# VH-VL binders against FYVE, RhoGEF and PH domain-containing protein 5 (Fgd5), part 29

Target 1, 194 residues: FYVE, RhoGEF and PH domain-containing protein 5 (Fgd5), of Mus musculus (Mouse) (q80uz0r647to840)
Amino acid sequence: RALVIAQELLSSEKAYVQMLQHLSLDFHGAVLRALENVEQEGREPLAQEELRQGLRELPAICDLHQGILESLEQRLGDCGEGQPQVADIFLAREQEFEHHAAHILQFDRYLGLLAESCLLSPRLATTVREFEQSSQGGGQSMKHRMLRVVQRLFQYQVLLTDYLNNLCPDSAEYDNTQSALTLISKVTDRANES
Key: E = the ipSAE of ESMFold2; O = the ipSAE of OpenDDE; V2 = 0.75 times the mean of E and O plus 0.25 times the DockQ between their complexes.

## First folded at step 16 (VH-VL)

Design rl3 (from rf5 with heavy chain Y102T; framework fv_rovalpituzumab; at its last look DockQ between E and O 0.83; V2 from the best seeds 0.72)
Fold by ESMFold2, look of step 16:
Structure rl3 (fold): chain C 194 residues (1-194), chain A 125 residues (1-125), chain B 107 residues (1-107)
Amino acid sequence: as target 1 above (194 residues)
Amino acid sequence: QVQLVQSGAEVKKPGASVKVSCKASGYTFTDYGMNWVRQAPGQGLEWMGWINTDTGNPYYADDFKGRVTMTTDTSTSTAYMELRSLRSDDTAVYYCARDSPTYDSSGYHWGMDVWGQGTLVTVSS
Amino acid sequence: EIVMTQSPATLSVSPGERATLSCKASQSVSSNVVWYQQKPGQAPRLLIYGASTRATGIPARFSGSGSGTEFTLTISSLQSEDFAVYYCQQYNNWPYTFGQGTKLEIK
């Protein structure tokens, strides 16, 4: 029943990419526009520049997962009776997962910078409020929404562990799945250290 | 002086529409969202929705979706609320109220710190 | 939708005395509660935000407390201008919701 778990990976990846697109295209763009308007008043806020830099991780994370989704869609178009092959999709993107690591390591600091910037800019505060209240689930803080970005990695650990338990131990896919779990665990270990 | 000034009282027949205006002065209109809240005679307050005055993006309470339209005109610093297909139970005072951020030791907070004077809309045959 | 329930509906108190008004949320709203005062023929006036922080210009005799689901507005040493209707409102989530009001009247 490895195929069923691989289909769960695909289905949940579609939902995750949709959420990332909302964060990286809609919210990120609105915040950048609000910050540009504040700067026209003859101030160069160092906190706002650092916030801009940190928000750039969201588009990169979105691009990573769009690539994963496209590869999962391609691979799960194979004949249904065959053993799925998905672990290498993650292994091929090992360096791109550093964007998740960067997000995890700077997460609390970026939230603090956002809060400080909102104190100085009612327009930015209004932008953040609109995003917090307009999303599915409504009323969740930006902290909670940004935590969902990394939550997927823990979900991968669960899904890939279940997947591994349903593979032949002698197969290359078994070895690759162990390697993918190691990759994901390396990134999530940074979350536990923060 | 931060102020919200609303249009005058209206008398309407059932099935008609009403459009209430809310003109802001004394602050940067596009920096704050705008709430619309109504109060039927002798009753409590009911939130109708919120609009981003910079982008014009409106968000409506479920009970009013399909009947209400909220808009803004940034050149005149004015917010508008139109309620269609009026019924007798839509008789109320309609308020605009600025959605204002504040910060204290426990974090970031929101409150309606500036209210319009209210617009009485009476719906009767 | 978060339901806000106020009690009592009417509170009769003499000037100089203490009034205690209650507000209960149907689910946790953390400290995200505002209190308003409304006098006849006027728009509501913001008194307390964050459950316990007085808005600018609000006298020290007004105090708020509570977190989660239960909230209290206390007015010590009532003045003649304090006899009005008081509303609690949560701002934790849209839609914003109000309690039905507590009328504070002279005994």
Scores: ipSAE 0.591, ipTM 0.872, lowest interface PAE 1.1, mean pLDDT 86
Fold by OpenDDE, look of step 16:
Structure rl3 (fold): chain C 194 residues (1-194), chain A 125 residues (1-125), chain B 107 residues (1-107)
Amino acid sequence: as target 1 above (194 residues)
Amino acid sequence: QVQLVQSGAEVKKPGASVKVSCKASGYTFTDYGMNWVRQAPGQGLEWMGWINTDTGNPYYADDFKGRVTMTTDTSTSTAYMELRSLRSDDTAVYYCARDSPTYDSSGYHWGMDVWGQGTLVTVSS
Amino acid sequence: EIVMTQSPATLSVSPGERATLSCKASQSVSSNVVWYQQKPGQAPRLLIYGASTRATGIPARFSGSGSGTEFTLTISSLQSEDFAVYYCQQYNNWPYTFGQGTKLEIK
């Protein structure tokens, strides 16, 4: 049933957004503060700036998925037992998915920079350690957490494909879902090339 | 010289509270987390908790939750550990220890590289 | 929490001989183990990072090995100043946990 899959999409989006909020609001802020101190010491300002730029995608990605979540909640809340309409939620945000593309392309680079910066700054290392050990992070490394951001797009592919397979082929939602899958695939293809 | 200097020995009655101080010098206090570890007489080491000296955010071991409070004063580069509702089995030497990151070919590692001299807390009727 | 178990409780070895101390974790901690030395009336001293890396100033006769759940501290040729209590500790997860210690004494 298409509705059941849509509900799974919503449920998984809730969990994902919670994780993103922790990364975007808490971790991102803490790292930036720590980097400011490193910069004051005059160490590798260019590398620090590149790291900041890489991490800047996290808030944008978080905003994207918060919007998706809100829309999903609205659509599924109003749907009752009827056919949900969720594909347009993704299509309307096509431009915002470019942040995911940027994240994927810069992933190895900013992680490398983060590691190097931690080597140079005990404060930054301590900050990263705290977040890795936090209960909200489940003890996962920052690398793994950042990978989850990429993995969510692949999850969309799976979920939307299942959703598509349970739609009437003559429906507008079917066509829109195909379009949404194409959109997501364009972004994930970049991940596979990296 | 990097060092941690703790407050002097304490004698307390059961039910009382004790607050131990740990003053850091020779390094930037807020760059490193601080651990608290205790050792009962003739016994092993027991981790009590960790505090982020920059943010003041503490993390306590479950056995001490509700009875321990870790704080910092960045202006004096001093960490504090308060233990409440003291019992006889709380008699121990209490240590502050700097949590230091290091990097080798296998990645990042952590260890307590600087220790205070210890503070004996005796709980007796 | 992760339980660290050291063995033996007491190890008697003669000066100049090799000492081998064991530490076992209740679950995998990768290489996230440190070793400390403690002498009577003193605070512990950090010996080994990351299961195998010597801390600054630690003599070459001290070495660490292991990964996952099994770890070993080795002193190749015991000196008089090496007789002490040794602790392993995992930093893979909070809470940090210590082994119960191994007392290295003169045979």
Scores: ipSAE 0.768, ipTM 0.919, lowest interface PAE 0.5, mean pLDDT 93
ESMFold2 (binder alone), look of step 16: mean pLDDT 93; pTM 0.949

## First folded at step 17 (VH-VL; framework fv_rovalpituzumab)

Design rm1 (from rf5 with heavy chain G33D; at its last look DockQ between E and O 0.89; V2 from the best seeds 0.00; counts 0 for: pae E 5.3 > 2)
Fold by OpenDDE, look of step 17:
Structure rm1 (fold): chain C 194 residues (1-194), chain A 125 residues (1-125), chain B 107 residues (1-107)
Amino acid sequence: as target 1 above (194 residues)
Amino acid sequence: QVQLVQSGAEVKKPGASVKVSCKASGYTFTDYDMNWVRQAPGQGLEWMGWINTDTGNPYYADDFKGRVTMTTDTSTSTAYMELRSLRSDDTAVYYCARDSPYYDSSGYHWGMDVWGQGTLVTVSS
Amino acid sequence: EIVMTQSPATLSVSPGERATLSCKASQSVSSNVVWYQQKPGQAPRLLIYGASTRATGIPARFSGSGSGTEFTLTISSLQSEDFAVYYCQQYNNWPYTFGQGTKLEIK
């Protein structure tokens, strides 16, 4: 049963990374290009910089999860039908999860800034629309897609909890999984402290 | 003054191709996507597609896929629409139209707020 | 694609009277509907965007309402220059689609 859950973790991570790649590479890049035009006009440069900083977390988060995905693929490929080891994949990347914390904390701010910037730039507004209506995104709004980044942490909590419940309590993986859950919880809780 | 000026009327034979131009002025060409809409004589409006004037990426309606090509020249602020393998039922007035965003209390909206004068394309044997 | 259906095909109304034009979407398009006016020999003109907001320069006698799948364009008191063909369009999903149009003619 633990293996089945780990496989679900892998499959969901694949789907999640695909979404992130579209968000990080296509949307982020397109928005930055549009913002360049706004900057050239000299309008609200500080707000633009703050928006850029907020959106910068997306590529970092994408890189994090690409690494997680690669590690999951390797671990589950190597274990065959044996006991998987996946908890340490998260623990090894504790510092990188700070990007998630930043994303959560800055979420409302950069969305607000994006909206304001769209008022100043028809190209930016159109860029956002095209992204939202793209086939790859399933027609989900930009805000919804941004929220999915946050929601993935909660999915980790659920999946890792189920995983934990199917491990031998005396195993090293059990202890590591508990630690991983603690790590994820710390990231999600930080948003509530601010 | 914001305006779109299209090329003149065309008469083509079946199987030929036509390329219509649309020159923009009075605004930043790359800030707004460009739509193409046609209207057969006595008929309604038919959306053909649009092009991102910044990236050059087009989106075509399914009915025209494989037969239409939309392009832009940013240096001249001109959009082009080429329709190939012309048929008699392609006889229509073809319009370029700027796609403009609007913001109100309900959020962002779009509308084609600037139109070319239209280009009549007649396909006849 | 989303199908936009306008009714009636032709509406005959006297000057000074109220005209009500209907537009129905095959699925929800939220408030992402625009209305255009087209006079003979002219390009269409934007009237209403966002289902209910008048474009710049459009007289107050024009109003739009509706959301989801049902939309209405109303002209409170018809003027002589208002007799034309009116089209609704959705911009909620690609491809953009137009209604077949309503011809508003003088009674």
Scores: ipSAE 0.506, ipTM 0.787, lowest interface PAE 0.9, mean pLDDT 92
Fold by ESMFold2, look of step 17:
Structure rm1 (fold): chain C 194 residues (1-194), chain A 125 residues (1-125), chain B 107 residues (1-107)
Amino acid sequence: as target 1 above (194 residues)
Amino acid sequence: QVQLVQSGAEVKKPGASVKVSCKASGYTFTDYDMNWVRQAPGQGLEWMGWINTDTGNPYYADDFKGRVTMTTDTSTSTAYMELRSLRSDDTAVYYCARDSPYYDSSGYHWGMDVWGQGTLVTVSS
Amino acid sequence: EIVMTQSPATLSVSPGERATLSCKASQSVSSNVVWYQQKPGQAPRLLIYGASTRATGIPARFSGSGSGTEFTLTISSLQSEDFAVYYCQQYNNWPYTFGQGTKLEIK
């Protein structure tokens, strides 16, 4: 059923937001603090500035998904009737998905810049290690965690396709779900072409 | 010249506490984390934990949780390890050791490249 | 925690000969092993990191190998100053753990 799939969207979004909060709030802040220490010493290679610019997408992606989660909780928590309505939650945030597109196009470059910066900064290397060893995410590499950011969009395609197949084709929710799938697919097409 | 200089030997009774200092010189103290390692007479090395010298956040080995406190003073470039509720089997040489990153063709690595001279703590009635 | 087991406990070898020291991990640590040398009354000295890479200033006669659970420190053409206790340590996971040591003695 459509409701079951909509509940899966909600539960998986909760798990995804928790992962994003660790990346965008804890790791991003710690890396910026370590990079400021390098700037204080008067050394700022081009690689470190590019890394700072690239990391700014993570907080924006986190904000997007916090909004999606809040909306899903409201829509599915208010259910007293049989029809879920979740597709417009994605459509309302079309412009914010540009942060995902930017991340998809650049994440290999960000990882390379992080590795290069760690060679020049013992503090930054230590910061990355501490994050990889943290209680959140059981020792997974930074590359693996950043790939999870991308993988969520493919998961949306699967979930929204299943959702669509359980809606009445003449309903407004069916049309909105097709539009949401088109939106998500445009962003993921950039990942497939990478 | 990079070095770690520890406080002098201590003699303690069971139930007391000891606080060992480790003063760093010749490098930026907050750029590298600090480990504490002990060695009982005639025995091997035992890792006690480490501390992030920039944030002050520690990680303690399970055997020492609840009895050990690791701190730093960045204004004096000094790390501290306090061990409470001492027992006779805590008699050991206590070392501080700088945790340093390395990189080679296989990736990132870690090693303790600079060690203090060691502080003998003797616990006896 | 990951247990590191060294063998033999004591190895007797003549100067000029080759010594082979073994270290086994209770679970895979990839190549995340470091070797230390310790002489009596002294702090340990870092020899090898990443299982196989010599630290700065370590003579070429020291070599390390291994990955996963089995690791070896080899000292070719032993010198008098090489007789010491050798420890392996893993840094794959916290807590860090050391082997119990191998004492290298003059035969």
Scores: ipSAE 0.169, ipTM 0.648, lowest interface PAE 5.3, mean pLDDT 85
ESMFold2 (binder alone), look of step 17: mean pLDDT 94; pTM 0.955

Design rm2 (from rf5 with heavy chain G33S; at its last look DockQ between E and O 0.89; V2 from the best seeds 0.00; counts 0 for: pae E 2.6 > 2)
Fold by ESMFold2, look of step 17:
Structure rm2 (fold): chain C 194 residues (1-194), chain A 125 residues (1-125), chain B 107 residues (1-107)
Amino acid sequence: as target 1 above (194 residues)
Amino acid sequence: QVQLVQSGAEVKKPGASVKVSCKASGYTFTDYSMNWVRQAPGQGLEWMGWINTDTGNPYYADDFKGRVTMTTDTSTSTAYMELRSLRSDDTAVYYCARDSPYYDSSGYHWGMDVWGQGTLVTVSS
Amino acid sequence: EIVMTQSPATLSVSPGERATLSCKASQSVSSNVVWYQQKPGQAPRLLIYGASTRATGIPARFSGSGSGTEFTLTISSLQSEDFAVYYCQQYNNWPYTFGQGTKLEIK
């Protein structure tokens, strides 16, 4: 049923926000500190500034999903019986999903800049390595970790499609869920425009 | 000239502790992490662990967790490895080795490019 | 942890000949393998990183190949100074692990 799927959306969003907080707060902060130290040593600042700008999408994406999680918690908290209404949570944040689109379009470029910056800074290379090898990181490359940021959008498509299929076609929630699916698909489709 | 100079040989009894030092020169100490590797007489190489020299965060191989401590002193560019509760099969040469990053067409790589001269620790009753 | 297995344990060859040393990982390590040379009484010396890339100052007669689980160090036209013990090491995951070594000796 629809409520069960909405509860799954909530629980998976909670897990996703935890992952984003780890990536956005711990890794992003460590990289910025390492870049700051390199600049103080008088190294090439232009490529590092471009990398800083590319990494700024991570905190914004984290903020978006924290807002989604908080709204989902309010709508679905300890709900025993009742019709869920969650699709508008996504629709209200349509413009904020642009941070995902920016991440998708610039992903490979900023991974390349990170790799090049690591060549100029062994300290940055060490920071990235330690994060990759941490127990929370599970030995995954930085490329794979940043890709997980986007994979949530495809999971939304699956969850919202399943949710839609369990709603009454006459309901406003059905129409709103179709609109939310269109919104998410537009963001994922932009990666293919290049 | 980049080099790592280790403290001198030690003779210890079972149950004692040993602390080996590794002084770096010729490079910025906090830019490169440090490995500790040991080699028992006539045997192969065994990785003991790694330390981030900038933050002091270590990672220990499972066989040494609980009885090894790795530290650094950034003011003297020196790494330390302490092994406690020594037993006779801890007799080995202990090396520090700098962990260096490399980049080629296949991506990012790591190798221990600078090694200390080794410190013989002999554990005998 | 990833087990690195070297073969043979000892390889006897004549100077001027080619030596081929094998290293097998218990699971895929991509190309994340380093080869070291160690002579008696000395620390190991970095030869090859990334399975196939020679470190600075390493003669062209040393070459590495492999990916995944199977790796090879080849030494062409052996010189007298090449008779030593060779170790492979993976850096794909902590803990770093070494093979048990291959002793290359004069036939």
Scores: ipSAE 0.421, ipTM 0.757, lowest interface PAE 2.6, mean pLDDT 86
Fold by OpenDDE, look of step 17:
Structure rm2 (fold): chain C 194 residues (1-194), chain A 125 residues (1-125), chain B 107 residues (1-107)
Amino acid sequence: as target 1 above (194 residues)
Amino acid sequence: QVQLVQSGAEVKKPGASVKVSCKASGYTFTDYSMNWVRQAPGQGLEWMGWINTDTGNPYYADDFKGRVTMTTDTSTSTAYMELRSLRSDDTAVYYCARDSPYYDSSGYHWGMDVWGQGTLVTVSS
Amino acid sequence: EIVMTQSPATLSVSPGERATLSCKASQSVSSNVVWYQQKPGQAPRLLIYGASTRATGIPARFSGSGSGTEFTLTISSLQSEDFAVYYCQQYNNWPYTFGQGTKLEIK
């Protein structure tokens, strides 16, 4: 049962990373290009810089999860039908999860800035729209897509909890999974501190 | 003054192609995307497609996929729509229309706020 | 595609009276609906966007309402220049789709 849950973790991570790649590479790049045009017009440079900084977390988050995915693939590929070891994948990347914390804390702000920037730049508005209408995004709004980044942490909580419940309490993996859950909870709780 | 000026009326034979131009003026061409809409005589409006004037990326209605090509020339602020394999039922007035964004508390909204004068394309044997 | 259905096909109203035009979507389009006016021999003119916001230069007698699948264009007191064909259009999803139009004629 633990292995089945770990496999679900892997499969969901694959799907999530695909979404993140589209968000990080295509959207982020397109927005930055559009913002360059806004800067040339001398319009609210400080606000634009703040937006850039806020969106910079997306590539970092994407890199984090790509690493998680690669590690999950390796671990589950090597264990066969044995007990998987996946909890340490999260623990080893504790510092990288700070990007998630930053994303959560700045979420409303950079979305607001994005909206304001779109008001100033019809080109940017068009870029955002095209991205939202893309088949890869399923027609979801940018806000919803950004929220999915936050939601993944909650999915980790659910999956790792289920994983924990199917581990031997005397195992090292059990203890590590508890630690991983604590790590994820600390990141999600920071959202409430802002 | 913001305006779209289209090319003149065309008469074509079945199987031929037509290319309609739409020249923009009074605004930055690449800031606004462009729609193409046609209207058969005595009929309603039919959306043909949309093009990002900045990137050149088009989106076509399924009914026109394979027969339509939308392009832009940023140097002349001109959008083009080519329709191939013309049939009698392609007889219509073809419009280019600027897609303009609006923002309110509910989010982004879009409307075709500037229209060309239309180009009549007649397909007859 | 999302189908937009307008009703009635023709509406006969006297000058000074109220006109109510209906537009229904086959699925929810939130508030992503625009209304156009078209007079004979002319290109369409944008009236309402976001289901309820008047475009620049549009008289106050024009109003839009609705969300989801049901939308309404209202002209509170018809003027002689208001007799035309009206189209609704959704921009929620590609492809954009228009209603078949309502012809507003003088009674």
Scores: ipSAE 0.702, ipTM 0.877, lowest interface PAE 0.6, mean pLDDT 92
ESMFold2 (binder alone), look of step 17: mean pLDDT 94; pTM 0.956

Design rm3 (from rf5 with heavy chain M112F V114Y; at its last look DockQ between E and O 0.89; V2 from the best seeds 0.72)
Fold by OpenDDE, look of step 17:
Structure rm3 (fold): chain C 194 residues (1-194), chain A 125 residues (1-125), chain B 107 residues (1-107)
Amino acid sequence: as target 1 above (194 residues)
Amino acid sequence: QVQLVQSGAEVKKPGASVKVSCKASGYTFTDYGMNWVRQAPGQGLEWMGWINTDTGNPYYADDFKGRVTMTTDTSTSTAYMELRSLRSDDTAVYYCARDSPYYDSSGYHWGFDYWGQGTLVTVSS
Amino acid sequence: EIVMTQSPATLSVSPGERATLSCKASQSVSSNVVWYQQKPGQAPRLLIYGASTRATGIPARFSGSGSGTEFTLTISSLQSEDFAVYYCQQYNNWPYTFGQGTKLEIK
């Protein structure tokens, strides 16, 4: 049962990383290009810089989850039908999860700045429109897509809890999984502070 | 003032191709997406596709995929629509229309605020 | 694709009277609906966006309402220049789709 849950973790991570890559690479790049054009027009440079800073977390978050995915693939590929070890994958990346914390804390500000910038720039609005309507986006709004980044942490809580419940309490993996859950909870708790 | 000026009427044989142009003026061409819409005689409006005039990325309606190509020339602020393998039921007035964003308290809205004068394409044997 | 259905196909109304045009979506499109007016030999003209906001230069007698799947265009007091074909369109999702149109004719 623990293995099955770990496999679900892997499969969902694959899907998540694909979405995240589109968000962090395609959208991020397109928005930055549009913002450069706005800057050339001399329109609200400070607001644009703040928006850029908010967007900076997306590539970092993408890198984090790409690493998680690679590690999950390796661990689950090597264990066969044995007991998987996946909890340490999260623990080893504790510092990188600070990007998630930053994303959560800046979420509303980021979206507000994006909206304001779109108001000032039809080009940016068009860029956002294209991204939202693209096939890879599934027609979801930018807000919803950005929320999915936050939601993934909650999914980790659910999956790792279920994983924990199917581990031997005397195992090292059990203890590590508890630690991983604590780590994720510390990050998600910041959502309540925002 | 914003204007979209399209190329003149075309008469084509079945199997041929037609390329319609739409020259924009009075605004920054690359700031707004461009739509193509056609209307058969006595019929309604049919959306053909949309192109990002800044990036050149087109998005086509399924009915036209493989047979339509939308392009832009930013140096001349001109959008182009090429329709290939023409058949009689392609006879229609073809319009370019600017896709304009509007913002209110509920978010962004979109409308085709400026239209070309239309280009009649007649396909007959 | 989202199907937009307009009714009636033809509406006969006398000048000075109220006209009510209906547009239904096959699925929810929130308030992402526009209305166009088209006169013979002319390109369509934008009337309403966001289901209820008049475009620039559009007379106050034109109003739009609705959300989700049901939308209405109302002309409070018909003028002679208002007799035309009216189209609704959704911009919630690509592909953009139009209703089949309602012809507003003089009674």
Scores: ipSAE 0.780, ipTM 0.924, lowest interface PAE 0.5, mean pLDDT 93
Fold by ESMFold2, look of step 17:
Structure rm3 (fold): chain C 194 residues (1-194), chain A 125 residues (1-125), chain B 107 residues (1-107)
Amino acid sequence: as target 1 above (194 residues)
Amino acid sequence: QVQLVQSGAEVKKPGASVKVSCKASGYTFTDYGMNWVRQAPGQGLEWMGWINTDTGNPYYADDFKGRVTMTTDTSTSTAYMELRSLRSDDTAVYYCARDSPYYDSSGYHWGFDYWGQGTLVTVSS
Amino acid sequence: EIVMTQSPATLSVSPGERATLSCKASQSVSSNVVWYQQKPGQAPRLLIYGASTRATGIPARFSGSGSGTEFTLTISSLQSEDFAVYYCQQYNNWPYTFGQGTKLEIK
């Protein structure tokens, strides 16, 4: 049933936003503060500035999904037993999904820059270590944490496909869901090509 | 050049508290985490916790949560460990140890490269 | 909590011989094991990190191996100064944990 799948989309989006908030507010902020100290010492500012620029995608991705979550909560909080309408939430935010594409295309380079910066900055290495060992930790490397950012898009493909298969083919929601799947697939195709 | 100098030996009664200091020199204090490790006479090493010397955020081993407090004073490059509600089995040498990163072909690693000289805390009635 | 178990508790060997010390983790720690040497009245000294990489200034007769749950410190051609207590420690996860130690003594 379409409503059950839409509720799963909502509940999983809540979990995803919590993860993004930790990455965007806690980790990203701590790394930027540590990089500021290294730059004041005059060490390797070009590589560190490139890392700083690349990390800006995380706050933008977080903002995107906070908006998606809020819209899903509003739409599904008002649903009776009728057909849900959630596909336009994704379509309205098409440009904002480019932040995911940018993250996918630059991911490995940014991890390499982070590792190089940690080699030259014990303070940054300590910051990354503390984050990896934090209460969100489960022994996951920074690579694994960054990959979780993109894994949500693949989950959307699965959920929206299942959702589509439970909608009336003549409905506007069916057409909108097909369009949302096309949007998400274009972004995930870049991940498979990297 | 890198040196960790701890406060002197202490004798305490059960139920009292002790605060051990660890003064760092020869490196930037806030760049490295600090561990606290104890060793009862004739026994092995026991990790007590870690503190981020820049932010002051600690992590405590479960056996010590509730009665240990780790702090730092960045103006004097000094780490502190306070252990409360002392018992006779808290008699031990207490070490501070710098948490240092290493990098090799297999990735990033951690080890305690510099240790304080140790502080004997004796708890007896 | 990851339990590190060392064996044997005491190892009696003669100078010039090979010593093999074992360390087992209660769950996988990948290669995230360090070895320390401690002599009486001294703080521990870092020997090996990453299960197999010697720290700066450590003689080549010290070697480490292993991954996952089983780790070995080998000392080839023992010297008189090598008789000490050896600890393994995992740094895969907080809390950090030590093995109980292996005392290497003269036969």
Scores: ipSAE 0.536, ipTM 0.832, lowest interface PAE 1.5, mean pLDDT 87
ESMFold2 (binder alone), look of step 17: mean pLDDT 93; pTM 0.947

